# Ledger of designs, part 4: VH-VL binders against Putative transcriptional regulatory protein rrnAC0199

Target 1, 159 residues: Putative transcriptional regulatory protein rrnAC0199, of Haloarcula marismortui (q5v5e2)
Amino acid sequence: MDERIDPDELLAAVGFDADESVLTRRQAEVLALREHDIRQSDIGELLGTSRANISSIERNARENVEKARQTVAFANTLTAPVCVDIEAGTDIYDIPPTVYAACDEAGVEVNYGSSNLLQLIDDAVDGAIQQDTVQVPLRIDVTNDGVVHVRGQSAERTE

## First folded at step 20 (VH-VL; from w3 with heavy chain D106E)

Design x2
Fold by ESMFold2, last read:
Structure x2 (fold): chain C 159 residues (1-159), chain A 121 residues (1-121), chain B 107 residues (1-107)
Amino acid sequence: as target 1 above (159 residues)
Amino acid sequence: EVQLVESGGGVVQPGRSLRLSCSASGFTFSRYAMSWVRQAPGKGLEWVAYISYKGSFTYYPDSVKGRFTISRDNSKNTLFLQMDSLRPEDTGVYFCARWYTSGRYEYFDYWGQGTPVTVSS
Amino acid sequence: DIQMTQSPSSLSASVGDRVTITCRASQSIKSWLNWYQQTPGKAPKLLIYKASSLESGVPSRFSGSGSGTDYTFTISSLQPEDIATYYCQQYWLFPYTFGQGTKLQIT
C-alpha cells in the first residue's frame, strides 16, 4: 500500500465534532486508528507519545463510549411505556409472547415480528442466547412508537 | 440476482439419513436468516426449520424436532439440513428460503427450486 | 401453534372473474400475514406482505386486506397465468404456519 492513514481525514469522513461528543478529539483519533488495526505503538509514534499513554487514552475512550451508550439506554427506559424483565434461563421462544402481551396491555403497537425481536436480542447483547435459552438477565423496553431496546442486566439494582 | 440452489435430495429407505445443501449467491448470505420449507406430494407448504443469520438460534416444529438439524456455513454461503431417522411422511420437495426482515415486514422473499426427497421401502 | 384455515380449498372461475380467498387465524395475528402464489411445478412466490402491501412487480389486480383473525386475498380480474395454489402464512409467532392452500383453476 502507498497511502498514509490520516486521523484528521478519518474524523472528517464521519463528521466528528468534539463539542457534541463525550470523546475528546484525541480519544476519537485513537479509536479511529485502532479501528483500522494500527498498533498502539505505531499510534504513539504518529501522535508523538508513548504506547503506554495511547493505551490509557484508548481505555478511557472506550469507557466513555460505554457510559454514553448506557446513558442513552437509561434515558430511553425512563420514557418507555413498556418494560419487560427476562430472567436468565428463559426459553427464548417465550420472549415474543411476553413482550407482545405487555405491549397490548399498554396500548403500544410493536414494530418487530417474533423472529426480528429474537434477532435484536441476539445482536444487542453478545452471548445472550445459547442453546435457545437466555444466558443473562435482560431488560426489554418498547417506546410509544414501537421501537424496542434491549440491554443485559448485570447484578445491579434498578430504581 | 439472488439465487438459491438446493441439492442432496434422493430416494432413501425409512430410518436412513440425508443431508440437503443450499448454495446461496447474489446477496450477503451472512445478513439473512434462512429456512427450509417442504411440500408433500399434492399437499401444502410446511415450514420445517429456521436458523438465525449468525446461527445462534434455530427453531423446528414438533413434526421434525430432534430428527432434523439446520446449520449454515457463512464463509461458504451454504445452508444445510441434516435429516435423520427419516419417515415416509417426510417425503416431499424441500425448498431453501430466505427470510427477509425490515421492521414490521418479514417474509420469504426468495426460494430455491426445491430438491425432491422420497422415503420409501 | 397458530392454525391458519383457508377457504375455499379449491376454486374454479372464468377469466375476468373476481376471485376471493379467505384466511382465518386461530388467534389474532395483528396483520402479520403474507400471501404466496405457487404455480404448478414451481417454487412459491411472495405476492402480498403484511396483509395488504403488494410486492414489487406483482400486478395490481392482486390485493389483500383484513386484521385480527380474518384476512382476504382478492384477484380483481382473473387471468390465465393466475392458475396456481395460494397460501397465507402468519409470522406473528413461531412456528410460522401456512394455510392449507387454495387451488385456483380456470373453467
Scores: ipSAE 0.559, ipTM 0.786, lowest interface PAE 1.8, mean pLDDT 89
Fold by OpenDDE, look of step 20:
Structure x2 (fold): chain C 159 residues (1-159), chain A 121 residues (1-121), chain B 107 residues (1-107)
Amino acid sequence: as target 1 above (159 residues)
Amino acid sequence: EVQLVESGGGVVQPGRSLRLSCSASGFTFSRYAMSWVRQAPGKGLEWVAYISYKGSFTYYPDSVKGRFTISRDNSKNTLFLQMDSLRPEDTGVYFCARWYTSGRYEYFDYWGQGTPVTVSS
Amino acid sequence: DIQMTQSPSSLSASVGDRVTITCRASQSIKSWLNWYQQTPGKAPKLLIYKASSLESGVPSRFSGSGSGTDYTFTISSLQPEDIATYYCQQYWLFPYTFGQGTKLQIT
């Protein structure tokens, strides 16, 4: 084990601030060390805990990062300047021009070509595309940074 | 190493049908969209067909729409092009090409050597 | 459909020369453009993707630039092995379309 590895220095180098992060300092330490290809067992030894504990910390840390990513994505969707509704039965090849026109109107540059946009739709909602036709109603949101979010439209809760 | 090998080309009369195959190896075939691109003798490249990695959607230019059908068998790592109602203008080398996509960029990164198709009376 | 107009159709240059090929789209393709090289009897090879990104393993003498409707492919110093036909290709909208090609020869 390279005695020169200092988790505190690693975190300082990347500007980690526990008060500004969803990660605990311990979680950040573990991720930083893993990024440097340090084994969980070695990290356990370095930090004075078990490999099993390091594994748990790493898992939780990665989950928190994913949750944070999803939260940011959600927040960006709330402020998306482009919202396009796609009806069931729509020809999928009409979707890119529709989305692009809306983006142009909003002054947003979309980050997807036609094939990738359609692929994103197909991946985001299972069964959304069959035989070049949209099978379920969709909402397509495009954020200011050009990221596309796709969701199925929930049946109007008849209040 | 990524390999794409086309087969099924030949000489046929107008109005006849031909089925091309492309055997893929060296990568996870089911994760990539695929296309056929053809080249008439002494001419440029023309995109002919697109199929998504799941096969959920396909696309054709007007020049072949209604006559050509792209399909795939992911279990066999094989791409197909069924060509019906062939015309002399369909004559050329047909390439199988992998469509790579990552974020903001997409491209044909691997191509087969092509299979020749000749439609003549 | 988006038409890609490539120019020139053919050109001849000397070893060491700077070579420039242009591609104009009938509408903005927002840099969704690739450049391919095809040597005689071979399959096309990707050189440039997304208008200006050099494919891995491609010599640095190759470059691409442009935006909107106008794009340029450049060879800074032509080499004998660069004898080929070059194609631009847009992938902004279906159907995918290629330029007519530029046949490059060495004098």
Scores: ipSAE 0.785, ipTM 0.893, lowest interface PAE 0.7, mean pLDDT 93
Fold by ESMFold2, fold request of step 24:
Structure x2 (fold): chain C 159 residues (1-159), chain A 121 residues (1-121), chain B 107 residues (1-107)
Amino acid sequence: as target 1 above (159 residues)
Amino acid sequence: EVQLVESGGGVVQPGRSLRLSCSASGFTFSRYAMSWVRQAPGKGLEWVAYISYKGSFTYYPDSVKGRFTISRDNSKNTLFLQMDSLRPEDTGVYFCARWYTSGRYEYFDYWGQGTPVTVSS
Amino acid sequence: DIQMTQSPSSLSASVGDRVTITCRASQSIKSWLNWYQQTPGKAPKLLIYKASSLESGVPSRFSGSGSGTDYTFTISSLQPEDIATYYCQQYWLFPYTFGQGTKLQIT
C-alpha cells in the first residue's frame, strides 16, 4: 500500500489542532489514513504499533466524533428559535404550512420539504401518523440552521 | 439499475374500475415514497397520488380524491392504484414514479414507461 | 393549492439559440422547484432540482435560476435533441403541482 503517506502532512493540510479538538492527534492520524483507504495493519506498520491497537484507536476516534456530533445537535436545539406544538387529531397536511409559517416569522430557512418533514415525524415517533392524522401531541423545533427535531409530548418530567 | 414497470391499463367504460400495478426492482423499495402521475393526451403532467414509504400516509388532489386509492406491498416491491368510478377525464398515460428525498432536495428521480388508460363509451 | 404558470406554452427556435422558459408560482415557494424534460413518447426526466442545481449527467447548457414566485429555465445553446416539453414542479406544499408545460420545437 501507500506506506509513504505522511500523516503529519495530512493533518497540516486540514489545519488540525489537537488543543481545539475532542480527538487526540493519534486518533486524527488514524482517521485521516483510513479516509485514504489504508488498511489498519498498514497503519500499524506506518505508526509503529499493532493492528489491534489501531483498531482500538479507530473505534475510540469514531466514538468521539459521534459524541461531538450529538453535543452540537443538543446545543443547537437548546437555542432553537422556532418551537411548534401540534395537537393530536391534526390533519398531517396542516403541519408543514404551520411549521413554515413559524419559520418565516422567525426568519429561519427550513431544510426540509413538506413530504420529508412528514416522514421525519413518522420516523421520530412510532405510530405518530395513522390515517393521515397525528395520533399524539408533537413538539417540533427548528434550529437557526434549519434542522428539524420532532418529539412526542405524552410523557411528563418526574419530580 | 432502477426499474419501474406499470401494468393493468386498458379501455373501460365510464363508471367502471381499473387496478394499476407497478413492479419495482433495483432499489430498496421500502425506503422510498412513491407516486402516480398521469398525462392526458396532448396535455401536461398531473400528480394523482402519493404514498409514504411505510404507507402511513397518502395524498390525493381533489380531482381523484375518494375515487382513487394508492397502496403498496413492500414485501413484493409493488405499488398499486385502484381507480374506481372512472370518468372520461381520467383518460391518459399513468406513470409510476419514485420520489427521492435528501434534506431539502425532493424530486421524481425515476419513472416507469407508463400504462395507457382510456375511459370511453 | 399552489398554481404554477409556465410561459410560453410553446416556442420554436433554431439550433444554437438561447432559450428561456419562465415559471411563476401563485405564492412564494422559496426556490423549492424542479425542472423536468419529457421527450416525445417517453417518461419525464429530471434536469434541475431546487431551482438551480444540475442533475448528474445533464449537459451544462441547461441552467435554472430564480426565487420567490419567479423562476427561469435556460438552454444556452439549443441542440436538436432538446426537442421536448419542459415542466416545472413545486415541492414546497402538497399538492405538488406542475406547470402546464412548454413545448419546444426546433426550426
Scores: ipSAE 0.577, ipTM 0.795, lowest interface PAE 1.6, mean pLDDT 88
Fold by ESMFold2, fold request of step 24:
Structure x2 (fold): chain C 159 residues (1-159), chain A 121 residues (1-121), chain B 107 residues (1-107)
Amino acid sequence: as target 1 above (159 residues)
Amino acid sequence: EVQLVESGGGVVQPGRSLRLSCSASGFTFSRYAMSWVRQAPGKGLEWVAYISYKGSFTYYPDSVKGRFTISRDNSKNTLFLQMDSLRPEDTGVYFCARWYTSGRYEYFDYWGQGTPVTVSS
Amino acid sequence: DIQMTQSPSSLSASVGDRVTITCRASQSIKSWLNWYQQTPGKAPKLLIYKASSLESGVPSRFSGSGSGTDYTFTISSLQPEDIATYYCQQYWLFPYTFGQGTKLQIT
């Protein structure tokens, strides 16, 4: 059993490289220690700083991770091989066949069943589904790894 | 332990209405889509109603569309099926069933015992 | 709607026999298919999901295979407790449809 945790060993074990990450090395150290259930106050003592500073570092680290996730999602959507526009008034049960047909033509395997796809739409765009019909125009993108993104469209886009 | 208990079945004349209830326990009801599945005597299974976990959308096959209404009360862990304009062909055992979803995996993982409905002159 | 056709409608076999049941879809369902077991007078029970994956606690004598429109359910060595009706179900597109069932009995 290892009762002493060394952040340098933790980062080496996962192959962390600050030059290839959105995280600073300090941010990565804090996240790695939190993954091992080390309290923020104890991390502060280990790293020679206050609990309050560790809390700030952790918050910023988690924010950077979330921004990185959103950046990857954006890049994947921008180059998505499958893009489907759905008009308002469309019967919701026509949406999965339309998406699946487009994916078949592009050679893309979708990761969502019909009920899951409709739930994703319902969750992504408030009020998108009423009385078995789509209430706003939708754009559905499917990435090459089968991930589905849904957004509402204004009737008129302004640049 | 997951439990689904149906009630409200009975004998009714054609053209009348009946309301089924399903009480759910042992799981977070509001996180699962639910369905009603029926089985005529000596016959196979027929899916007759689906409701999303928030209740925002529902689906019915043509055989019951316009006559049956599925609904849920997530605060009371209860699923309902309102059956109007009943026909003799609606006779059968009605099961409450939980629809499990995880990515590409979807199935009925838990079923109630069923409640019998008889529609006859 | 996607029609699911099971064969045979009924089957008699001896304990220890290998039993196969087929299910054919009217269009490709991409292996998005489940198998259920229903003992007489009971609710159905999931055995196999996504064509070939065993549900937790299901004996290994049960298996499933297939792709596209043609799917097979197999019991490698029939046991007395396997007397039931078996149903396939597609979940590719609404409405989610069942096969008509295969009643299995032991001779």
Scores: ipSAE 0.536, ipTM 0.767, lowest interface PAE 1.8, mean pLDDT 88

Design x2
Fold by ESMFold2, look of step 22:
Structure x2 (fold): chain C 159 residues (1-159), chain A 121 residues (1-121), chain B 107 residues (1-107)
Amino acid sequence: as target 1 above (159 residues)
Amino acid sequence: EVQLVESGGGVVQPGRSLRLSCSASGFTFSRYAMSWVRQAPGKGLEWVAYISYKGSFTYYPDSVKGRFTISRDNSKNTLFLQMDSLRPEDTGVYFCARWYTSGRYEYFDYWGQGTPVTVSS
Amino acid sequence: DIQMTQSPSSLSASVGDRVTITCRASQSIKSWLNWYQQTPGKAPKLLIYKASSLESGVPSRFSGSGSGTDYTFTISSLQPEDIATYYCQQYWLFPYTFGQGTKLQIT
C-alpha cells in the first residue's frame, strides 16, 4: 500500500478534535492509517517509532473506543423509552416481535426491520447467536428516535 | 458488476435430494445476507430460505422447514441450498437473491436468472 | 405469517392509462413494503422500496403509497414496456412474504 498517506489530512477530513475525543491524536493517527490497510511496521517508519510501539498504541486506542461505546450505551439506557431484556436460550426469531410490541406500547418507531435487527445483535455481541438461539443475556434499548442499541451482560467490558 | 449465477437444477423423483449452488461476483459477498426465492410454473414468488452474512442464523418458511438447508462458503463466494425429501410442489425456478440492508430500508436488490427444478413421479 | 393480498390479480389497460394496484396486509406492516416488477422470462426487479421510495433508475411514472395494512402502487401513464407481473413484499416480520402478483397486459 502507499505509505505516503498524510495522517493530518485524514484526521482533518473527518473533523477529528482531540479535545472532544477519548482518543489522543496519536491514537487517532494510528487508527486512521490502519483503516487504510497500512502495516504497523510501515506506520512506525512513518511516525518515527517502532512496530512494537505502534502495536501498543493501536491496542490502547481500540480499548478506548470500546469503552466509549459502552459509556454511550449506558447513557442511552438511562433515558431510553424502550428497554427489553432477552434471556439466554431465547429463539432469535421471537426477538423482533417482542421489541416491536414494546416500541408500539411506548409510541416509538423502530429504525430496523427484523433481519437487520437480528444482524445488529449478531454484530454487537460476539457469539450472541448460535444455531438460531441467543447464547448470552441481552439488553435491547430503543431510543426515542428509533435507534437500537444492544448490550450483552457477559460481553460487558467495564472497569 | 454484481452477478449471481445459479446452477444444480434438474429433474428428480419425489423423495430425492438436490443441491443448488449460486456463484457470486462483483461485490463483497461476505457483507450481504442472501436468500433463495422460488416460483412455481405460472405462479407467484415464494421466499424459501434466508441466511445472514456470517451464516450465524437462517430462516425457513413452514413449507420447506426441516427439508431445505441454506448455507454459504464466504471464502468461495458461494451460496447453497440443500433440498431433501423433494415433493412435486417444490417444482419451480429457484432464484438466488441478495438482501440489501441500510437501517429501515431492506429489499432484494440483485437476483440471479434462476435454475429450474422439476420434481415428478 | 403475514399474508399479502394483491388486487386485482390481473388487469388490462391501454397505453397512457393510469394503473392502480393495491396490496393489503393481514396486519400492520408499518410501510415496510417493497414493490417488484417481473417481465416475462426474467428475474424480478425492485421498483419501490419502503412503500414510496423509487429505486435508482426507475421512471417517475411509477409511485407507491400507503400505510398500516393498505398499500397502493400506481403507474401514472402506462407504457408498452410496463407489461409485467407486479409483486408487493413485506419485510416487517419473518417469514418475508410476497403478494400473489398482479399480471398487467395491454389491450
Scores: ipSAE 0.645, ipTM 0.829, lowest interface PAE 1.4, mean pLDDT 89
Fold by ESMFold2, last read:
Structure x2 (fold): chain C 159 residues (1-159), chain A 121 residues (1-121), chain B 107 residues (1-107)
Amino acid sequence: as target 1 above (159 residues)
Amino acid sequence: EVQLVESGGGVVQPGRSLRLSCSASGFTFSRYAMSWVRQAPGKGLEWVAYISYKGSFTYYPDSVKGRFTISRDNSKNTLFLQMDSLRPEDTGVYFCARWYTSGRYEYFDYWGQGTPVTVSS
Amino acid sequence: DIQMTQSPSSLSASVGDRVTITCRASQSIKSWLNWYQQTPGKAPKLLIYKASSLESGVPSRFSGSGSGTDYTFTISSLQPEDIATYYCQQYWLFPYTFGQGTKLQIT
């Protein structure tokens, strides 16, 4: 239990406003305290609730954060002049040349070198790269100002 | 203070193996990609191995592919280079180097002092 | 692989001279190029990144320019401490390759 940490001060420092967020204030408090390595049971004591309730709040908060990331990626895709689909099984070292060729055709300058682009993929989609191959289908979008967004795609039946 | 210290170099016969280590301190090692760069006597620099910060992917030029293996232990802040089937042309100084990445800017920003490797009968 | 060719391979100049080193890539690298200095017996040190940007703490007598396949590195007024070998490096596509180096000596 660490009563020195004040979640109201943490949220004020970053300018949190529940009216402008997909997170409730309680969800933001739990995430902020977890970022400071406070155990869920200690958060429960601090906030006056059970550890099990804190666990549920954290899970829901992280799901909301991931949904928000996907919403931003979708909005960027609607305006992106370059969209590249990468199949599972693709050699990762073929990805940068493929993306750069699509950007050159569209007259878009990319802001990422080849190692940085591969690292972006590895960061954006957990488990996307294994043994130098792509493990899940990927969608790569490049905006007019050269920003790259990556997301995984689920396998689906064709329609 | 960022510091990279290589060890494990020496004199070995052709066909033998060596394992180089690089101890990192003064930065969050697990957030940086790492590389080995070698320099033969009187020659230029050659990039011989790359590893991503999670260790999820690696890269090797054809000159060493299949013989050299880069690895890292992020819990011990240590980078490794396993060099198998060594040849006389592998002789040189081997540098551990940190690869900095920020958008369109990427470069080696910190280097170790290097460890000498000599492959000779 | 992208080949990087430096010219000249060696150069001798006097203190105060302007020194220019050229680096040519086998294909466009879109200004994704760095310059390193290696003092004898030491590890390399970054001087210029992204073709023309000066690294923090590097003297203003060093500069870089170029685009596409052709890049230049200039020392406007050579100093005694500038004796070194200079390398360009592209970072557009794996593997990131170095030029063969330019050995600079002072007469």
Scores: ipSAE 0.524, ipTM 0.763, lowest interface PAE 1.9, mean pLDDT 88
Fold by OpenDDE, look of step 22:
Structure x2 (fold): chain C 159 residues (1-159), chain A 121 residues (1-121), chain B 107 residues (1-107)
Amino acid sequence: as target 1 above (159 residues)
Amino acid sequence: EVQLVESGGGVVQPGRSLRLSCSASGFTFSRYAMSWVRQAPGKGLEWVAYISYKGSFTYYPDSVKGRFTISRDNSKNTLFLQMDSLRPEDTGVYFCARWYTSGRYEYFDYWGQGTPVTVSS
Amino acid sequence: DIQMTQSPSSLSASVGDRVTITCRASQSIKSWLNWYQQTPGKAPKLLIYKASSLESGVPSRFSGSGSGTDYTFTISSLQPEDIATYYCQQYWLFPYTFGQGTKLQIT
């Protein structure tokens, strides 16, 4: 294990504040170390706990991050001037033009090129894109400042 | 140091297939989208293929769509370009390039030296 | 597809001269444009990203400007090592497209 890795330094470098985060310090430490490609077993050794515990911590941490992301996305939906629904089966090639057209109509400057927008979708909803096709219904919101938020939609949810 | 090394180039007849490889090192390959860009002799640059960092989606220009397939093995830090039904107009140097994304900007920040492909009867 | 029209296709200038290359997109690309330099026998190198941002390590004599459909690449004082072909590239929409290139020579 690289002796140069210090969880405290990692968290300090990214400005982690436990009072302002949905993550516990331990959760943040684990995620920071994982981002540096440290194995769960090595993290366990470093932090004086079991691999199983680190695995649990990582899982919970990622879940909390996802919940936070969804909450923020929801909140932004309430005020977003642009809201685009993407149906399952949509060719991903059509998504950027659709979103950009909606942004133009609303007078919003979007902060994403096509690849970045698609990557954002793929990252936001696991399995949303396969073989250049949208697999699940999506909601894409764009805020006044051009930030894109993506959520999966249940086909049965009449929002 | 980031390195991209292309291989697999050569001389082939029209209608034949060729598979290019790009070996990546010096960075976490699985975190970056990759592309192939080609350059015909004495001509400009032409984007050929794009693959996301997970490999979940790909893009091609019409000039190669249906004939070329970009793929990747993240466990081996390798990018591939399967080229089928090759044509003389496919002749050129093929570069693998890393597509960097950060915030509001994207660009090809690292390129290989290229591998030559010649399609001739 | 977005077409990128680069001009001129070639130019010759003297050391110390100001050099200007233009790139016009067939539609607005909203500053999603990069500039690359390619020396003979080498891979392209990024110089400018997002129309006007200078890549790290690139000399300050290089600059970019523009918006909408019209963009400009400038070398404020041409140096011998600047002999190369320069390309603009849009990444607003797929497919990514390059300008045809500008071959720069020194007289």
Scores: ipSAE 0.809, ipTM 0.913, lowest interface PAE 0.6, mean pLDDT 93
Fold by ESMFold2, last read:
Structure x2 (fold): chain C 159 residues (1-159), chain A 121 residues (1-121), chain B 107 residues (1-107)
Amino acid sequence: as target 1 above (159 residues)
Amino acid sequence: EVQLVESGGGVVQPGRSLRLSCSASGFTFSRYAMSWVRQAPGKGLEWVAYISYKGSFTYYPDSVKGRFTISRDNSKNTLFLQMDSLRPEDTGVYFCARWYTSGRYEYFDYWGQGTPVTVSS
Amino acid sequence: DIQMTQSPSSLSASVGDRVTITCRASQSIKSWLNWYQQTPGKAPKLLIYKASSLESGVPSRFSGSGSGTDYTFTISSLQPEDIATYYCQQYWLFPYTFGQGTKLQIT
C-alpha cells in the first residue's frame, strides 16, 4: 500500500491559513512534515527543491514561530487587561478577592486559586510576605488567558 | 508511597492544650502546602488550619483563630498543630492532609488516618 | 466565609440506582470545587476535582457537573462499595469550606 503523506491534508487538518499566519504556506508545510519525522531530503523531493533549501526554510519557520511567541508575550505584558496595585501593609488574604474582582470586571478567568496566587507572590518577590502582610508594594498583572505576573515596586516619588 | 501519620491526640480538660504531630514520608514534604482537617463524632469535615510549603503564611477559620497554631519543620518532614484553650466542641478526629496544587487544580490528595482528640470535663 | 450547602443530608437507594447529590455555594466559586468520599472509619478520598474531572482510578460511574453556585455529583449505577459520606469542598477563597456531607446508604 502507498502511504504517501500529503502536506495539504496536514495543514487542512489544523486549519492553517497563510493569510492569518506569520508562516508562509511553504514554511508551514515543512514544519508539519517535520512533525511527522520526515527527513529534510524527503521533504525536498516532495516539494520539488533541495534538502539545503528545506533546511533553510525550516530554520526560518522556527525563527518566525519564536518571534511570534515573543511578540504575543510582549503585547500581553504591555496591555494586560487586569492590573492591580497592592500597597505594603496589605493583609495578604485581601489580595485574592481583589484580583478576582478585577478579573471579573474585565471578563478574565484567572488560572490560579487563592492559595496558589499567594504562593506565586511569595515565590516571585523574595520577602514579600511576612506575618500575613505584604512587605513591599506589588504590581499584579493578569493576561487575557488568565496568566498572573507579579513584581515588586519601589515607592513612588510624590510631587 | 505517600504516608501521613498523625500522633499526639488524647483526652484533655477544657482550657488545656494539646500538640499534634504528623510525620510525612514518600514525597518531598517541603514542596507541599499542608492542612489539618477535623471531624467531630458523627459530623462532617471541617478545615481548621493551612500552612504554605515554605511556612511563610498560614490561615485559620474563625472557629479556631487565635487558639490553634499550625507549623512545620521541613528538615524533619513534620507538620504540627498546637491547640490551646481547648473547648468541648474541638472534640473529634484530626486529619493531616496534603494540599496538591497545579494551576487551576487544588485539592487534598493524601490524608492520614487521623488522631482522636477528646475535650471533656 | 463561603457557605456550602449539600442536599440531601442523607439518602437511601438500591444497587443500580442513579444517585444525585447537589452542592450550592453562597457565592460563585467558578467551579473551584472538589468532591470527596469517606467510607466509614476511614479518611476521606478525592473522587472529583475542579467540579467535573475524575481522579485517577475512580470508576466512571462517578461524575460531577455544575458552575457558578450550583454543582451536582452523580453515581450512575450505585454499587455496594459506594456506601459512604460524600463531601463537596470549595477552594475559591479562604477558608476552604466543606459541605455538611451526604450520608449514602443502600436499601
Scores: ipSAE 0.553, ipTM 0.787, lowest interface PAE 1.7, mean pLDDT 88

